# Ledger of designs, part 3: VHH binders against NH(3)-dependent NAD(+) synthetase (nadE)

Target 1, 296 residues: NH(3)-dependent NAD(+) synthetase (nadE), of Coprothermobacter proteolyticus (b5y8q4)
Amino acid sequence: MNTAMEETQRIEQFLRKALVSERKHGYLIGVSGGLDSAVVLKLLVQAVGKENVLGLILPDRDTEKKSTTLARSLLEQEKVPYKVISMTPLLRHLGVYKDMPLFLLPTRGLKESIVRRFYNDYTKKLNKPVFFAQWEEPPTQLPYFYEGIAYYRIKHRVRMATLYYYAEKNDYLLVGCTNLSERLIGFYVKYGDDVCDVAPIAHLYKTEVRQLSEYLSVPEDIRNRPPSPDLIPGITDEYSLGINYETLDQILAGLEEGKTAEDLKQLFPADIVELVINQVKFTQKLEGKPYMLKRA

## First folded at step 5 (VHH; framework vhh_sonelokimab_d1)

Design d23 (from b4 with S52T)
Fold by ESMFold2-Fast, scan of step 5:
Order: C-alpha cells, then sequence, then structure tokens
Structure d23 (fold): chain B 296 residues (1-296), chain A 124 residues (1-124)
C-alpha cells in the first residue's frame, strides 16, 4: 500500500469518479460497528460530504448490542443520516431461527459457550476450521451442518437486498466494505456481502485497513474490537478461520510476491500455509458463477 | 413499541417561556431518535427539531434556532422542548414523534410513533 495519506487520496478520487460515471447523487453504506465499515464511512464523508451519504444499521437477534451502539455513535459523530432496521422479523418469518434455537439460553455468555463448543467439535471431526470445510462433503456424519451454513449465509443476503432497496429509492450507489484478505480466501457470502456497486477497500489487506483506520481517526473502541461478521454469538473472524489476520496477510502477501509454499512453511505452520493456499485456489472458482452456456 | 404523551401546553403571553414534556412508555425509548413538530390552524405540519437516541446531537429547523432547545432524559423516558421568547406565530398544536434512526428527520412520514399533541396558545 502507498502511505495512508496517499492511499486515502486515491480512494477519495475513486469514489468521486464512480459517482460521476454512474450519474448518481450519493452513497448508501451498511455500518456494522466493525473496522471495515467504519473506515469506508470515513472515506465516503471525506470524498463526497456527509450530505451525500446514507447509513443503514441492520441488526438481528444475534447481533451484539455494542455493535449497534458503536455504529450509531460513529454515524452521529460524522453527522450522516441513518436508519436502524431490524432483520429479525424477516429472518423469523423465513424460519431461519428454527435452525439455531438459542432463545431458551439465559445469557449471551452461555449462548457463546455452546456455539463455540459446537464449532470446536466440528473442527475436530473435519480436521480443519469449519470455514474451510463448508464447500467439501464432510468425512463424517455432522447433524445440522448444512442448516448451519444456510443460517449464516441468509443473513448477509437479506441485508444485501435491504441495502439495495434503500440505495435504489435514493438514487445512490451501494458501497461495499469487503477487504482483500476476505476476497482472496472467500471469507464472504456469494451474492450477500460481496455484492455492491463500488468497493473502495477491496484492494487492501485487513492489516492495511487497520493502518488507514488510525490515519482516519476511527474511534479506538471500534479499532480495538476483534473482527467479527457478528452473525452467530461468539464467532469472530479469527475463531472461524483459526488464523489471525497478521499471519493470514503475511502469507497472502508472500504469495503475491512469488514465495513458494516451502518458503512460507519456514515462517509459518505448514498446515496453515497449505490451508490458505488451497483456499485461494478454490476461491477463484467462486468468481466463475453463474455457470453459463456458450452460444452454439 | 413506544407510546408518546405530550404535556405542558397552555396559554402564554408574548415574550414568555414554556417547557413541553413528552413521556414515553413501551419497549426502549433510548433506541429512538425523537423530534418535535407543530401544526398551526390551516397550515401544514412543521418540523421544529430532533435529538438523537443518545442526546449527543440535536437538529433544529432554521426558523427556530436560538429560541427553542430540545433535550432528553433516557433514565426518565422523557423528551423536552424548552421554548423561549414566544410569539403569537408560535401558536400551534405541538407533537412529539419517534423514529429508529437519523434518516430525513424533517420528513414527518419517517416517524413511526406519534403523540396526540398539546396545544400552545401565545396571546395577550
Amino acid sequence: as target 1 above (296 residues)
Amino acid sequence: DVQLVESGGGLVQPGGSLRLSCAASGRTFSEYAVGWFRQAPGKEREFIGAITYSGDSTYYAVSEKGRFTISRDNSKNTLYLQMNSLRPEDTAVYYCAAEPGWYDLEDSSEYDYWGQGTLVTVSS
């Protein structure tokens, strides 16, 4: 990445150019209370002004209350208009919560404990973190495996649909908050949080987004939070991946600069290196969908 | 989810002051942005001001800046409108309203919950 200042200027110009090219009046952004959307919000306000940005906060039953509070605080500090729309009624109507009935557990701590025990059991049986196994047939019988995958994916897709509804009614572009680390390993939901009109940080590793967050003066309460999709109680990015972003980004950058698997295994655990390399290769196939027939 | 009841309206002489209260009941008042609107006889409903869920930010219609102050006490589930230097043209029914966000605060159609209104008459 360039210096934080130079990269910020480059992104701001990119955001302004996209509005002109698409003949749109502003940007709609989903704000989660996490680092990536906070950085993107700051970049939008600097690029096009607060009057041309609209925020949505889309919590559901499993969202941490602190996530909504931090998202609101940031939007108010930036003086950006926003709406809070609960996804819970729609997800309940679709029957989503029947696949993960956590409502009878008396505390969030207990919910997190049970979810993590479930994930740990799956990790042992799959011999790899659950995230990396979701596209493979499980080698053993895992009850509720596919229900669990459907549970988290639908949340991103209903949020995407809601974001586009508000973007279109305001004649705004939808901005995405996916970063390069997530894109390279497929740590996103296809046709969910990967869907947007403009992706201003999709070229930056998570560690680079963190550097921008310091330059842009993102509040410490947001910068210091463990990254989480906030879809299931207790499941952070690093818990799902079994890898921290410092390690992941070093492996990904090493691959970009031409290091071999053997080179990387001198610096990082061999199982992690293999897992990341295989996942990068698999993720390239996701970009080929939908499958389409060639003209005869 | 939230019910709103205004109070504190009445007859005031020009140049006087009045404080309106809006008491909220229901689920969670602190999760809503809340605002004040007024409607004079034969006129359209007019935005006065709004305050965010935390109370950290306030927004006022340009015509009311400096004379009116909006505040809230989330521990008491109550919204206030302090009105100073009242004029005959301030005579109206005053409404409090709540919405879950910060989107287009001047548009009354964005507010989900409304009080029944309290009459303020400014006359000698």
Scores: ipSAE 0.015, ipTM 0.502, lowest interface PAE 8.0, mean pLDDT 84

Design d24 (from b4 with S52R)
Fold by ESMFold2-Fast, scan of step 5:
Structure d24 (fold): chain B 296 residues (1-296), chain A 124 residues (1-124)
Amino acid sequence: as target 1 above (296 residues)
Amino acid sequence: DVQLVESGGGLVQPGGSLRLSCAASGRTFSEYAVGWFRQAPGKEREFIGAIRYSGDSTYYAVSEKGRFTISRDNSKNTLYLQMNSLRPEDTAVYYCAAEPGWYDLEDSSEYDYWGQGTLVTVSS
């Protein structure tokens, strides 16, 4: 990446040009209380001014209370207009919460403990982190396997639909907060959080987004928070992936530089290198969806 | 999640003053922007002003800015509206309302929680 200053200026210019090219009045952003949306919010305010940005905070029943508090605090500090819209009523009416009755437990701590216990059991049975196994046939069909996948994926798709409703209502562009690390391994929900009009940090690795967050003076409470999609209680990015972003990003950057699998296996555990390389190859195969017949 | 109850309404002479109070119950009052609206018979609900959750920032309708002052005391879960130089056209039911954000403050549909209202009559 360029210096944080140079990259910030480049992204700001990109955001202003996209707004002019699309003939739109501003940007709509979903603010999660996580690092990526905080960095993008700061970039938007610097690029187009707080008056031309609208923030949405879209919590549901399983969202950490701290996520909403941090998102709101950041939007208040930046003086950006925002609205908090609970996703819980819509998800409840879709029947989403009926498929996961264990979440009726009385405390969040109990929910997180039980969820992590099931994730550990799944990891043991799958012999790999859960994220990398979601597209494979499990050795034995796991109870509620597909219900669990549908449970977390619907949350991002409902949020996407809500974000577009407000973006179009205001004649704004929807900005996305997906980074390069997530894009290369497919760590996103297709037709959910990957969907946007403008993606200002999609060219940056997670570790580079962290560098920008320091330069942009993102609050320390947000910067030091473990990355999490905040879809399932207790499940952070690194817990789901079984690998930290420092290691992931070094492997991904090495591949970008032309290093071979053999080169990377000398620097990192062979099993992790194989998981990442296989996942990058799988993600590339997602090209071509939807499947469409060509005119004969 | 928050319940609002207005008080302090009544009959006042033109040129007089009134202070309205809005008492909130519920654990999340300090997380809301709160505002005052009024509605006279046969008219739509009219925005008066709003105050941020921290109390550091206020926003007033242009027509009311000089005569009305909004304040809040989060330690008492209470919102206030100080009304000065009252006129017969200020006669209305006054409502307090809470919004979980700082967005489109003049649009009554953005407010999730409403009090039952308190009647203010300005008459000689």
Scores: ipSAE 0.018, ipTM 0.482, lowest interface PAE 7.2, mean pLDDT 84

Design d25 (from b4 with Y53W)
Fold by ESMFold2-Fast, scan of step 5:
Structure d25 (fold): chain B 296 residues (1-296), chain A 124 residues (1-124)
Amino acid sequence: as target 1 above (296 residues)
Amino acid sequence: DVQLVESGGGLVQPGGSLRLSCAASGRTFSEYAVGWFRQAPGKEREFIGAISWSGDSTYYAVSEKGRFTISRDNSKNTLYLQMNSLRPEDTAVYYCAAEPGWYDLEDSSEYDYWGQGTLVTVSS
């Protein structure tokens, strides 16, 4: 990455140019209370002004209260207009909360405990974190495996649909907050949070986004928060992946520099290196969806 | 859910002042932006002003700016409307309303929770 100052200026010019090219009036952004959307929000305000940005906070029943509070606080600090729209009624009507009966438990602490126990059992049976196994055929004895996958994926897709409704209603571009680390390993929901008109940080590793957040004076409460998609109680990014971003980004950057698997296995555990390399190769194939026949 | 209850209405002489209160139960006002609306008989509901969840931002209808001041005390879960230099035209039922966001504040349909209203009569 260039210096934080140079990269910030480059992204701001990119955001302004996209508005002109698309003949649009502003940007719509989903603000989660996490690092990536906080960085993107600050970049938008600096690039196009607060009056040309609209924020949406889209919590559901499983969203941490702190996520909504931090998102609201940041939007208030930046003086950006925003709406808070609960996803819970739509998800409930779709039957989402009934597909996973454990999620009807009375307390968040109990939900987190049960979810993590269930997740740990699945990881043990699959011999890898569930994230990496979601595209493989599971053993027939794993109950609720497909319901669990559908449960978290629908949340991002419903949010995507809501974001586009407000973007189009206002004649705004939808901005995405996905970073390079997530893109390279497929740590996103396809047709959900990967869908946007403009992706200003998609070229930056998670560790580089952290550097920008310091330069942009993102509040410490957001910067120091463990990354989480906030889709399932108790499940953070690093818990889902079984690897921290510092290690992941070093492996990914090493591959970008042309280091071999053998080179990386001298620096990191061999099983982790293989898991990441195989996931990068698999994720490249996801770019070919939908499958389409070429004209004969 | 938020339940809102207005108080402080009554009869006041032209040129007088009143302070209306809006108390919340169930959840704190700190989770919501809150606004004041009024409605006179046979007329549309009219926006007066709003205050953000933190209290750091306020927005007033142009016609009311300067005579009315909105404030909140999140520790007491209470919203206030200070009304000065009252005129007969200010006679209306006054409502407090809450929304979780900070957008399109003059549109009453953006507000999820409403009080029952308190009557203010400005008459000599």
Scores: ipSAE 0.374, ipTM 0.753, lowest interface PAE 2.7, mean pLDDT 85

Design d27 (from b4 with Y53H)
Fold by ESMFold2-Fast, scan of step 5:
Structure d27 (fold): chain B 296 residues (1-296), chain A 124 residues (1-124)
Amino acid sequence: as target 1 above (296 residues)
Amino acid sequence: DVQLVESGGGLVQPGGSLRLSCAASGRTFSEYAVGWFRQAPGKEREFIGAISHSGDSTYYAVSEKGRFTISRDNSKNTLYLQMNSLRPEDTAVYYCAAEPGWYDLEDSSEYDYWGQGTLVTVSS
């Protein structure tokens, strides 16, 4: 990417132009307490002013308390208006928590331990990280496989619906916080956190977003947190992917530069290179939905 | 859930002062922004002021002209409204209310939890 200064200026101009083009008065953003939404919030405030930004914090039962605290702290520091809306009552009424018996466990630590045991067992039986196997037919001995997938996906879709309600109510654009690393491998929920009107960091790798966060003076307690979708207790991005972002982004950038699979296998483990390349190809097909019949 | 109970209302002479208290139940009070509203006879509910969950930010309705001060003590789960230079038009039932955000603070519908109210009468 450009220098952090140049890229920041470019994104700010992009955000201002989108607002004028759509004839809207501001931006609505979901703030998670994670790095990506923190960077986007800082960019919005610099681009259009704090008075033209509204933040939503949308925790549920499984959201780490620290995530809400950090999101609230950042919004208070930036003096951005915000609302905290618990997703738990709606998810409970949809029956979401009945499908996953985590609510029967007495502590968060115990929930995280049990979830990680299931993930480790699934990884062994699937012979790949669970994330990459979610679109394949599972063995019959994997309990709660489809319930688990539905459990985390509905959380992002309910959040999307809530974000759009407040965006439209205020005549604001909904901004997304998805980055390029996530987009290329499909590490997002389709029709959930990928849905937005404007995506100011969708052209940047996760490692580039980290560089931008330092330039923008994002608080260290947010910058130093392991990236996590915070949908299932104990499951971070790297745990789910089985790869750190430094390695993932180098492989993705190599492919962008025209390096072959054979070139990349000289630099990284062959199984990881193949896993990433196959996932990029699969994600390109996934983005072709919905399937539509052409007029006869 | 948060339960709120107001106290400190009563009869006061014009020019006098009153301090209202709002006692909150339980563990989650410090996670809420809290506001004061009043409703005078024959009028709609009116926003007075709000204080953030930490106490670091306050927002007041312009109509109060610095006569009212809101504060909180999270260690005591208590919210306060200090009312000075009271006028007959300040006669109303005063309510405390809690919301988990810091948005559209003058809109009573944004507040999830409400007290039952305490009557303040300013009269000779």
Scores: ipSAE 0.214, ipTM 0.661, lowest interface PAE 4.3, mean pLDDT 85

Design d28 (from b4 with Y53R)
Fold by ESMFold2-Fast, scan of step 5:
Structure d28 (fold): chain B 296 residues (1-296), chain A 124 residues (1-124)
Amino acid sequence: as target 1 above (296 residues)
Amino acid sequence: DVQLVESGGGLVQPGGSLRLSCAASGRTFSEYAVGWFRQAPGKEREFIGAISRSGDSTYYAVSEKGRFTISRDNSKNTLYLQMNSLRPEDTAVYYCAAEPGWYDLEDSSEYDYWGQGTLVTVSS
């Protein structure tokens, strides 16, 4: 990427041009308490002013309380209007929590421990991190495998619907917070958090978003927090992926530069390189949905 | 869940001052932005002003700016409305209301929790 200053200016210009192009007056953003939405919020405020930004915080039963606190604190520091809407009633009504009755467990720590134990067991049985195996038929019948996938994906899709409702109600554009690392490996929920009108950081690797967050003075409490979709207790991005962003981004940038699999296997473990390359290829196939029949 | 209870209403003479209180039980005021609304006989609910969760930001209805001041004491779980230079047209039931965000503050439908109200009568 360009220097943090140059990239910030470029993104701000992009955000202002999108408003003019769409004849809209502001942006709606979902703020999670994570790094990506914090960076995007700072960019929006600098680009279009706090009066033209609306934040939504959309927690559910499994969301860390610290996530909501950090999101609220950031929005208050930026003086951005915001609404907090619990997703729990809608998810409960859909029957989502029947698939994962964590309310029976007395503490957050116990919930996280049990979730991680199941996740570790699945990783052993699949012989790869669960994220990379979600599109493959499991080699053995894993109890609750498909219920678990449906459980976390629905959360992003109901959030997407809620975000669009408020964006349209206010005549605002919906901004997305997905970064390039997530896009290339499909680390998002299709028709959920990938859906937006404007994606100001979708061209930046996660490590580049971290650099931008320092330049933008994102609070250290947010910058130093492990990235997490906060959909399932205890499951962070790197835990789910089984690889840190520093390594992932080096492999992805190498592929962008035209390095071959053989070149990358000189620099990184062969199994990790193959896992990432295969995932990039698979993710490209997801962009072909929906499958449509051509007219005779 | 939060219970809100207004107090401090009563009869006051034109030109007088009155301080209303709103006490929270259940969840504390520190988790909510809080607004004041009033409703005069035969009229719709009218927004007066709001104060952010931290107390760092306030927002007032243009018509009432300068006569009314909102403050909060999170250590006491209490919100205040200081009313000065009262007029007969300020006669209304005054309500406090809480919302977890800071959005569309003049719209009463954005507030999840409401008190029962306290009557303020401005008359000789």
Scores: ipSAE 0.329, ipTM 0.723, lowest interface PAE 3.4, mean pLDDT 86

Design d29 (from b4 with S54T)
Fold by ESMFold2-Fast, scan of step 5:
Structure d29 (fold): chain B 296 residues (1-296), chain A 124 residues (1-124)
Amino acid sequence: as target 1 above (296 residues)
Amino acid sequence: DVQLVESGGGLVQPGGSLRLSCAASGRTFSEYAVGWFRQAPGKEREFIGAISYTGDSTYYAVSEKGRFTISRDNSKNTLYLQMNSLRPEDTAVYYCAAEPGWYDLEDSSEYDYWGQGTLVTVSS
């Protein structure tokens, strides 16, 4: 409890300092109905007061109704001003839904079944979870693979653009909700949900964010939800990664402590350890974009 | 999707009171904040006040504070506007409107759904 208390106080000071240093009047946050944004919202309210926070809920056609309901309920409970803006008209206008013909399916259950069937097929052909394959060995013969990647990535990028529009129009800083587990393995959309002015939980593993959520009294119905990007029907974090956060975070923390791959392979399956280590190394290369020529 | 229908308008004497109702049809009314606006001929639409989806928060235009009271009954999918101490200047078509958030409530462009309006005439 003391550790969570001390960390909460440290983050609150960090948030107040950033606001003063940037000469801004408040924070804009995207609230998803998930754990990370709920924790960040509570930290913002405690740090700078509800009157200096603005929330956006940005659902699209594929967003679970429960996500929007939980996000709205939390914002109302905290008495934070907020807007709900559907991303569906913009995504439809861009032609996004044409590339993923889920619009022809009459139920969410049917959409989830078909999406999972494609993911299972891809996992078998790639011989590893799709998430880990997308950068190292681009598949050339998988139907809808590139359309699927473009489909989910554009969602976070249009949300980012919308968040910055409202942040700048209100003279607020945009706060991000990415945690350390996601950062280290690149479980985010580059130039999408990784983009922000201030990232108050980017130093905390997912399991630590969960501990903090209990201290901050985040509602149980948010804390007990399976983690999900909520971008594609049926695809949770565990489904996408093939690893739960308890295992992932223990491997990542072990690496931080200086444990070797051999040490970790004594505690966890060797193939999982190798996937995580290789992904951490690969994620560091993403920092090299855009590619630019050095002055002659 | 929400459809809104206002009722309760009519002729009232100066100094009188009137209660307007706004009945909502649609599955998501309880997920919307709802506001009241009015428009007199030749004038722009004027914000009166709004109430949050739970009914726990209300916000009123400064000029109308104290004379008008907004309430809602989510079990009946109905919004109310209680108008007291009415003046000839209050003569207008009164509209209810719904928005999914709780932000920039005086901006009519933030509201996704609008009723057809109900006429209130204040005269002797």
Scores: ipSAE 0.281, ipTM 0.700, lowest interface PAE 3.5, mean pLDDT 85

Design d30 (from b4 with S54G)
Fold by ESMFold2-Fast, scan of step 5:
Structure d30 (fold): chain B 296 residues (1-296), chain A 124 residues (1-124)
Amino acid sequence: as target 1 above (296 residues)
Amino acid sequence: DVQLVESGGGLVQPGGSLRLSCAASGRTFSEYAVGWFRQAPGKEREFIGAISYGGDSTYYAVSEKGRFTISRDNSKNTLYLQMNSLRPEDTAVYYCAAEPGWYDLEDSSEYDYWGQGTLVTVSS
């Protein structure tokens, strides 16, 4: 990455150019209370002004209250207009909560404990973190495996649909907050949080986004939060992936530099290196969807 | 959910001042932005101003800037509208309304909860 100052200026010019190219006057952004959307919000405000940005906060039943509070505080600090829309009624109508009835548990702590026990059981039976196994044929006898996958994926797709509705209503571009680390290993929901008109940090590793957040004066409460999709109680990025971003990004950067698997296995555990390399290869195949028949 | 009740309305002479209160009940009032609207006889409902859920931001209609001040006390679950240099044309029913966001503040349809209103009459 360039210096934080140089990269910030480059991204701001990119954001302004996209508005001109698309003949639009503003951006719509989903703000989660996490690092990536906070960085993107700061970049948008500097690039096009607060009056040309609209934020949406889209919590559901499982969203941590601190996420909504931090998102709202940041939007108020930046003086950006925003709307809070609960996703819970729509998800309930779709029957999403019937398939995963965590509502029977009296506290969030108990929900998190039970979810983590389920994830630990799945990890043992799959012999790898659940994230890396979701596209493989699992051994028979994993109860609720596919229901669990559907449960979290639908949340991102419903949020995407809501974001586009407000973007189109205001004649704004939808900005995405996906970073390079997520893109390379497929740590996103296809046709969900990967969908946007403009992706200003999609070229930056998570560790680089963290560096940029310091330069942009993102509040420490947001910068110091464990990264989480906040879709299922208790499941952070690191818990889902079984690897921290410092290690992941070093492996990914090493591959970008042309290092071999053997080179990386001298620096990191061999099983982790192999898992990441295989996932990068698999994610390249996801970019070929949907399958389309060629004209005869 | 939030319930809002306005008070402090009444008859006041031109040039006078009046402070309206809006008392809120409901466990999440501090999570809402709150606005003041008024409706004069035979006219549409008009926006006066709003204050953010944290109290850090205020936004006023251009016509009311400088004469009216909005404040809130979350410890008392109460919103206030201080009205100064009142004119006969300020005669209206005044409403407080709550919105979970900070978006399109002049559009009354964006507000989820409304009080019943308090009448302010400015006349000799």
Scores: ipSAE 0.246, ipTM 0.674, lowest interface PAE 3.8, mean pLDDT 85

Design d31 (from b4 with S54R)
Fold by ESMFold2-Fast, scan of step 5:
Structure d31 (fold): chain B 296 residues (1-296), chain A 124 residues (1-124)
Amino acid sequence: as target 1 above (296 residues)
Amino acid sequence: DVQLVESGGGLVQPGGSLRLSCAASGRTFSEYAVGWFRQAPGKEREFIGAISYRGDSTYYAVSEKGRFTISRDNSKNTLYLQMNSLRPEDTAVYYCAAEPGWYDLEDSSEYDYWGQGTLVTVSS
């Protein structure tokens, strides 16, 4: 990446040019209380002004209270207009909360404990972190495996639909907050949080987004928070991936530089290098959806 | 999940002052922005002003700017409207209303929760 200053200026110009090109006056952003959306919000305010940005906070039953509090606090600090819209009624009406055995549990702590127990069991049976196994047929039956996948994926897809409704209602562009690390390994919900009109940080690794967050003075409470998709109680990015972003990003950057698998295995454990490389190759195939027949 | 109750209305002389209170019940009041609206007989609901969930930001209708001040005390779950230099045309039922965001503040349809109103009459 360029210096934080140079990269910030480049992204700001990119965001302003997109508005002119599309003949739009502003941006709609989903703010999660996480690092990526906080960085993007700061970049939007600097590029186009707070009056031309609208934020949505879209919590559901399983969202951490702190996520909503941090998102709201940041939007207030930036003086950006925003709405808070609970996704819970829509998800409940779709029957989503019936898909997981957690729908009757009374406390978040109990839900987190049970979810992590299933994830630990799954990791042992799959011999790899659950995220990397979601596109494979498990060697033994895993209770609620497919219900779990459907449960978390629908959350991002209903959020996407809500974001587009408000973007189109205001004649704004929808901005995305997906970063390069997530894009390369497929750590996103396809047709959910990957869907946007403009993706200002999709060229930056997670570790680079963190550097930008320091330059942009993102509050420490957000910067120091463990990254989480906040879709399932107790499941952070690192818990789901089994790899920290420092290691992941070094492997991904090495591949970008033209390093071979053999080169990377001199620097990192061979099993981790193979896991990442195989996932990058698999994610390239996912980008080919939908399958379309060529005209005869 | 928020109930709002206005109080403090009554008869005041032209040029007088009045402070309205809006008491909120429910655990989530501190998560809401709150606005004041008024409605005179035969007229549409008119926006007066709003205050953000922490009280860091306020927004006022141009016609009332300088005469009315909105404030809140989250420890007491209470919103206030201080009205000064009252005119006969300020006669209306005053409502407090809550929304979870800070968006389109003059549009009454954006507010999820409404009080029942308190009557303010400005007359000799």
Scores: ipSAE 0.286, ipTM 0.700, lowest interface PAE 3.5, mean pLDDT 85

Design d32 (from b4 with D56G)
Fold by ESMFold2-Fast, scan of step 5:
Structure d32 (fold): chain B 296 residues (1-296), chain A 124 residues (1-124)
Amino acid sequence: as target 1 above (296 residues)
Amino acid sequence: DVQLVESGGGLVQPGGSLRLSCAASGRTFSEYAVGWFRQAPGKEREFIGAISYSGGSTYYAVSEKGRFTISRDNSKNTLYLQMNSLRPEDTAVYYCAAEPGWYDLEDSSEYDYWGQGTLVTVSS
């Protein structure tokens, strides 16, 4: 990455050029209270002005209240128009919550504890972090495995549909907040949070996005928050991945530099290096969907 | 579920002042932006102004900026509209309304909750 200042200027120019090229008047952004959307919001305001940005906060039953509070506070601080739309009624209507019936648990802390116990059990039975196992055939004894996958994926797809509805109503471009670390390992929901018109930080590793957040004066309470998709109680990015972003980004950058698996295994545990390399290869195949027949 | 109740309406002489109140009950009022609207006999509902959930942002219809001031006290779950230099054309039923965001503030359809209204009559 260039210096934070130079990279910020480059991204701002990119965002302005996309509006002109597409003949659109502004950007729609989903603001989660997390780091990535906070950085993108700051970049949008600097590039095109607060009046040409619309924010959506899309909480559901499992969203931390702090996420919504931080998102709302940031949008108000930036003086950006925004709407808060609960996803809960739509998800309930689709039957999503009946497949993961946490409603009988009396506290959020208890819900998080139960969810983490299931994830720990899954990690032991799969002999790898849950994220890396989601595309493999599970043991027949894993209860709720497919229901769990469907549960978190639908949340991002419903949010994507809502974001596009408001983008198209306003004749705005939908901006995405996915970073390079997530893209390379497929840590996103295909046809969900990966879907956008413009992706201003998709070329930056998570650790580089963190550097930009400091330069852009993103509030410390957002910058210091553990990254989380906020889809399932208690499950952060690093908990799901079994690896922190500092280590992940070093492995990914090493691969970009041309380091071999053998080189990386001298610096990091061999099993982690193999998981990351295999995941990068798998993600390239995921990018090739949908499968289409060529005309005869 | 949020209920809104307006109060403070009544008869006032031209040039006079009134302060309207809007009291909230039910869900967390402090999470909502609140707007004031009015509707005169035989006319459509007209936006006056709005205040954000924190009170950090206000937005007024251009025609009303300067004569009307909106404020809120989240500790009391109450919104206020201070109306100064009142004119006969200000005669209307005044409504408070709440929305969870800060978007399309002049569009009454964006507001989830509405009060029943309080009548303000400006007449000699």
Scores: ipSAE 0.417, ipTM 0.765, lowest interface PAE 2.6, mean pLDDT 86

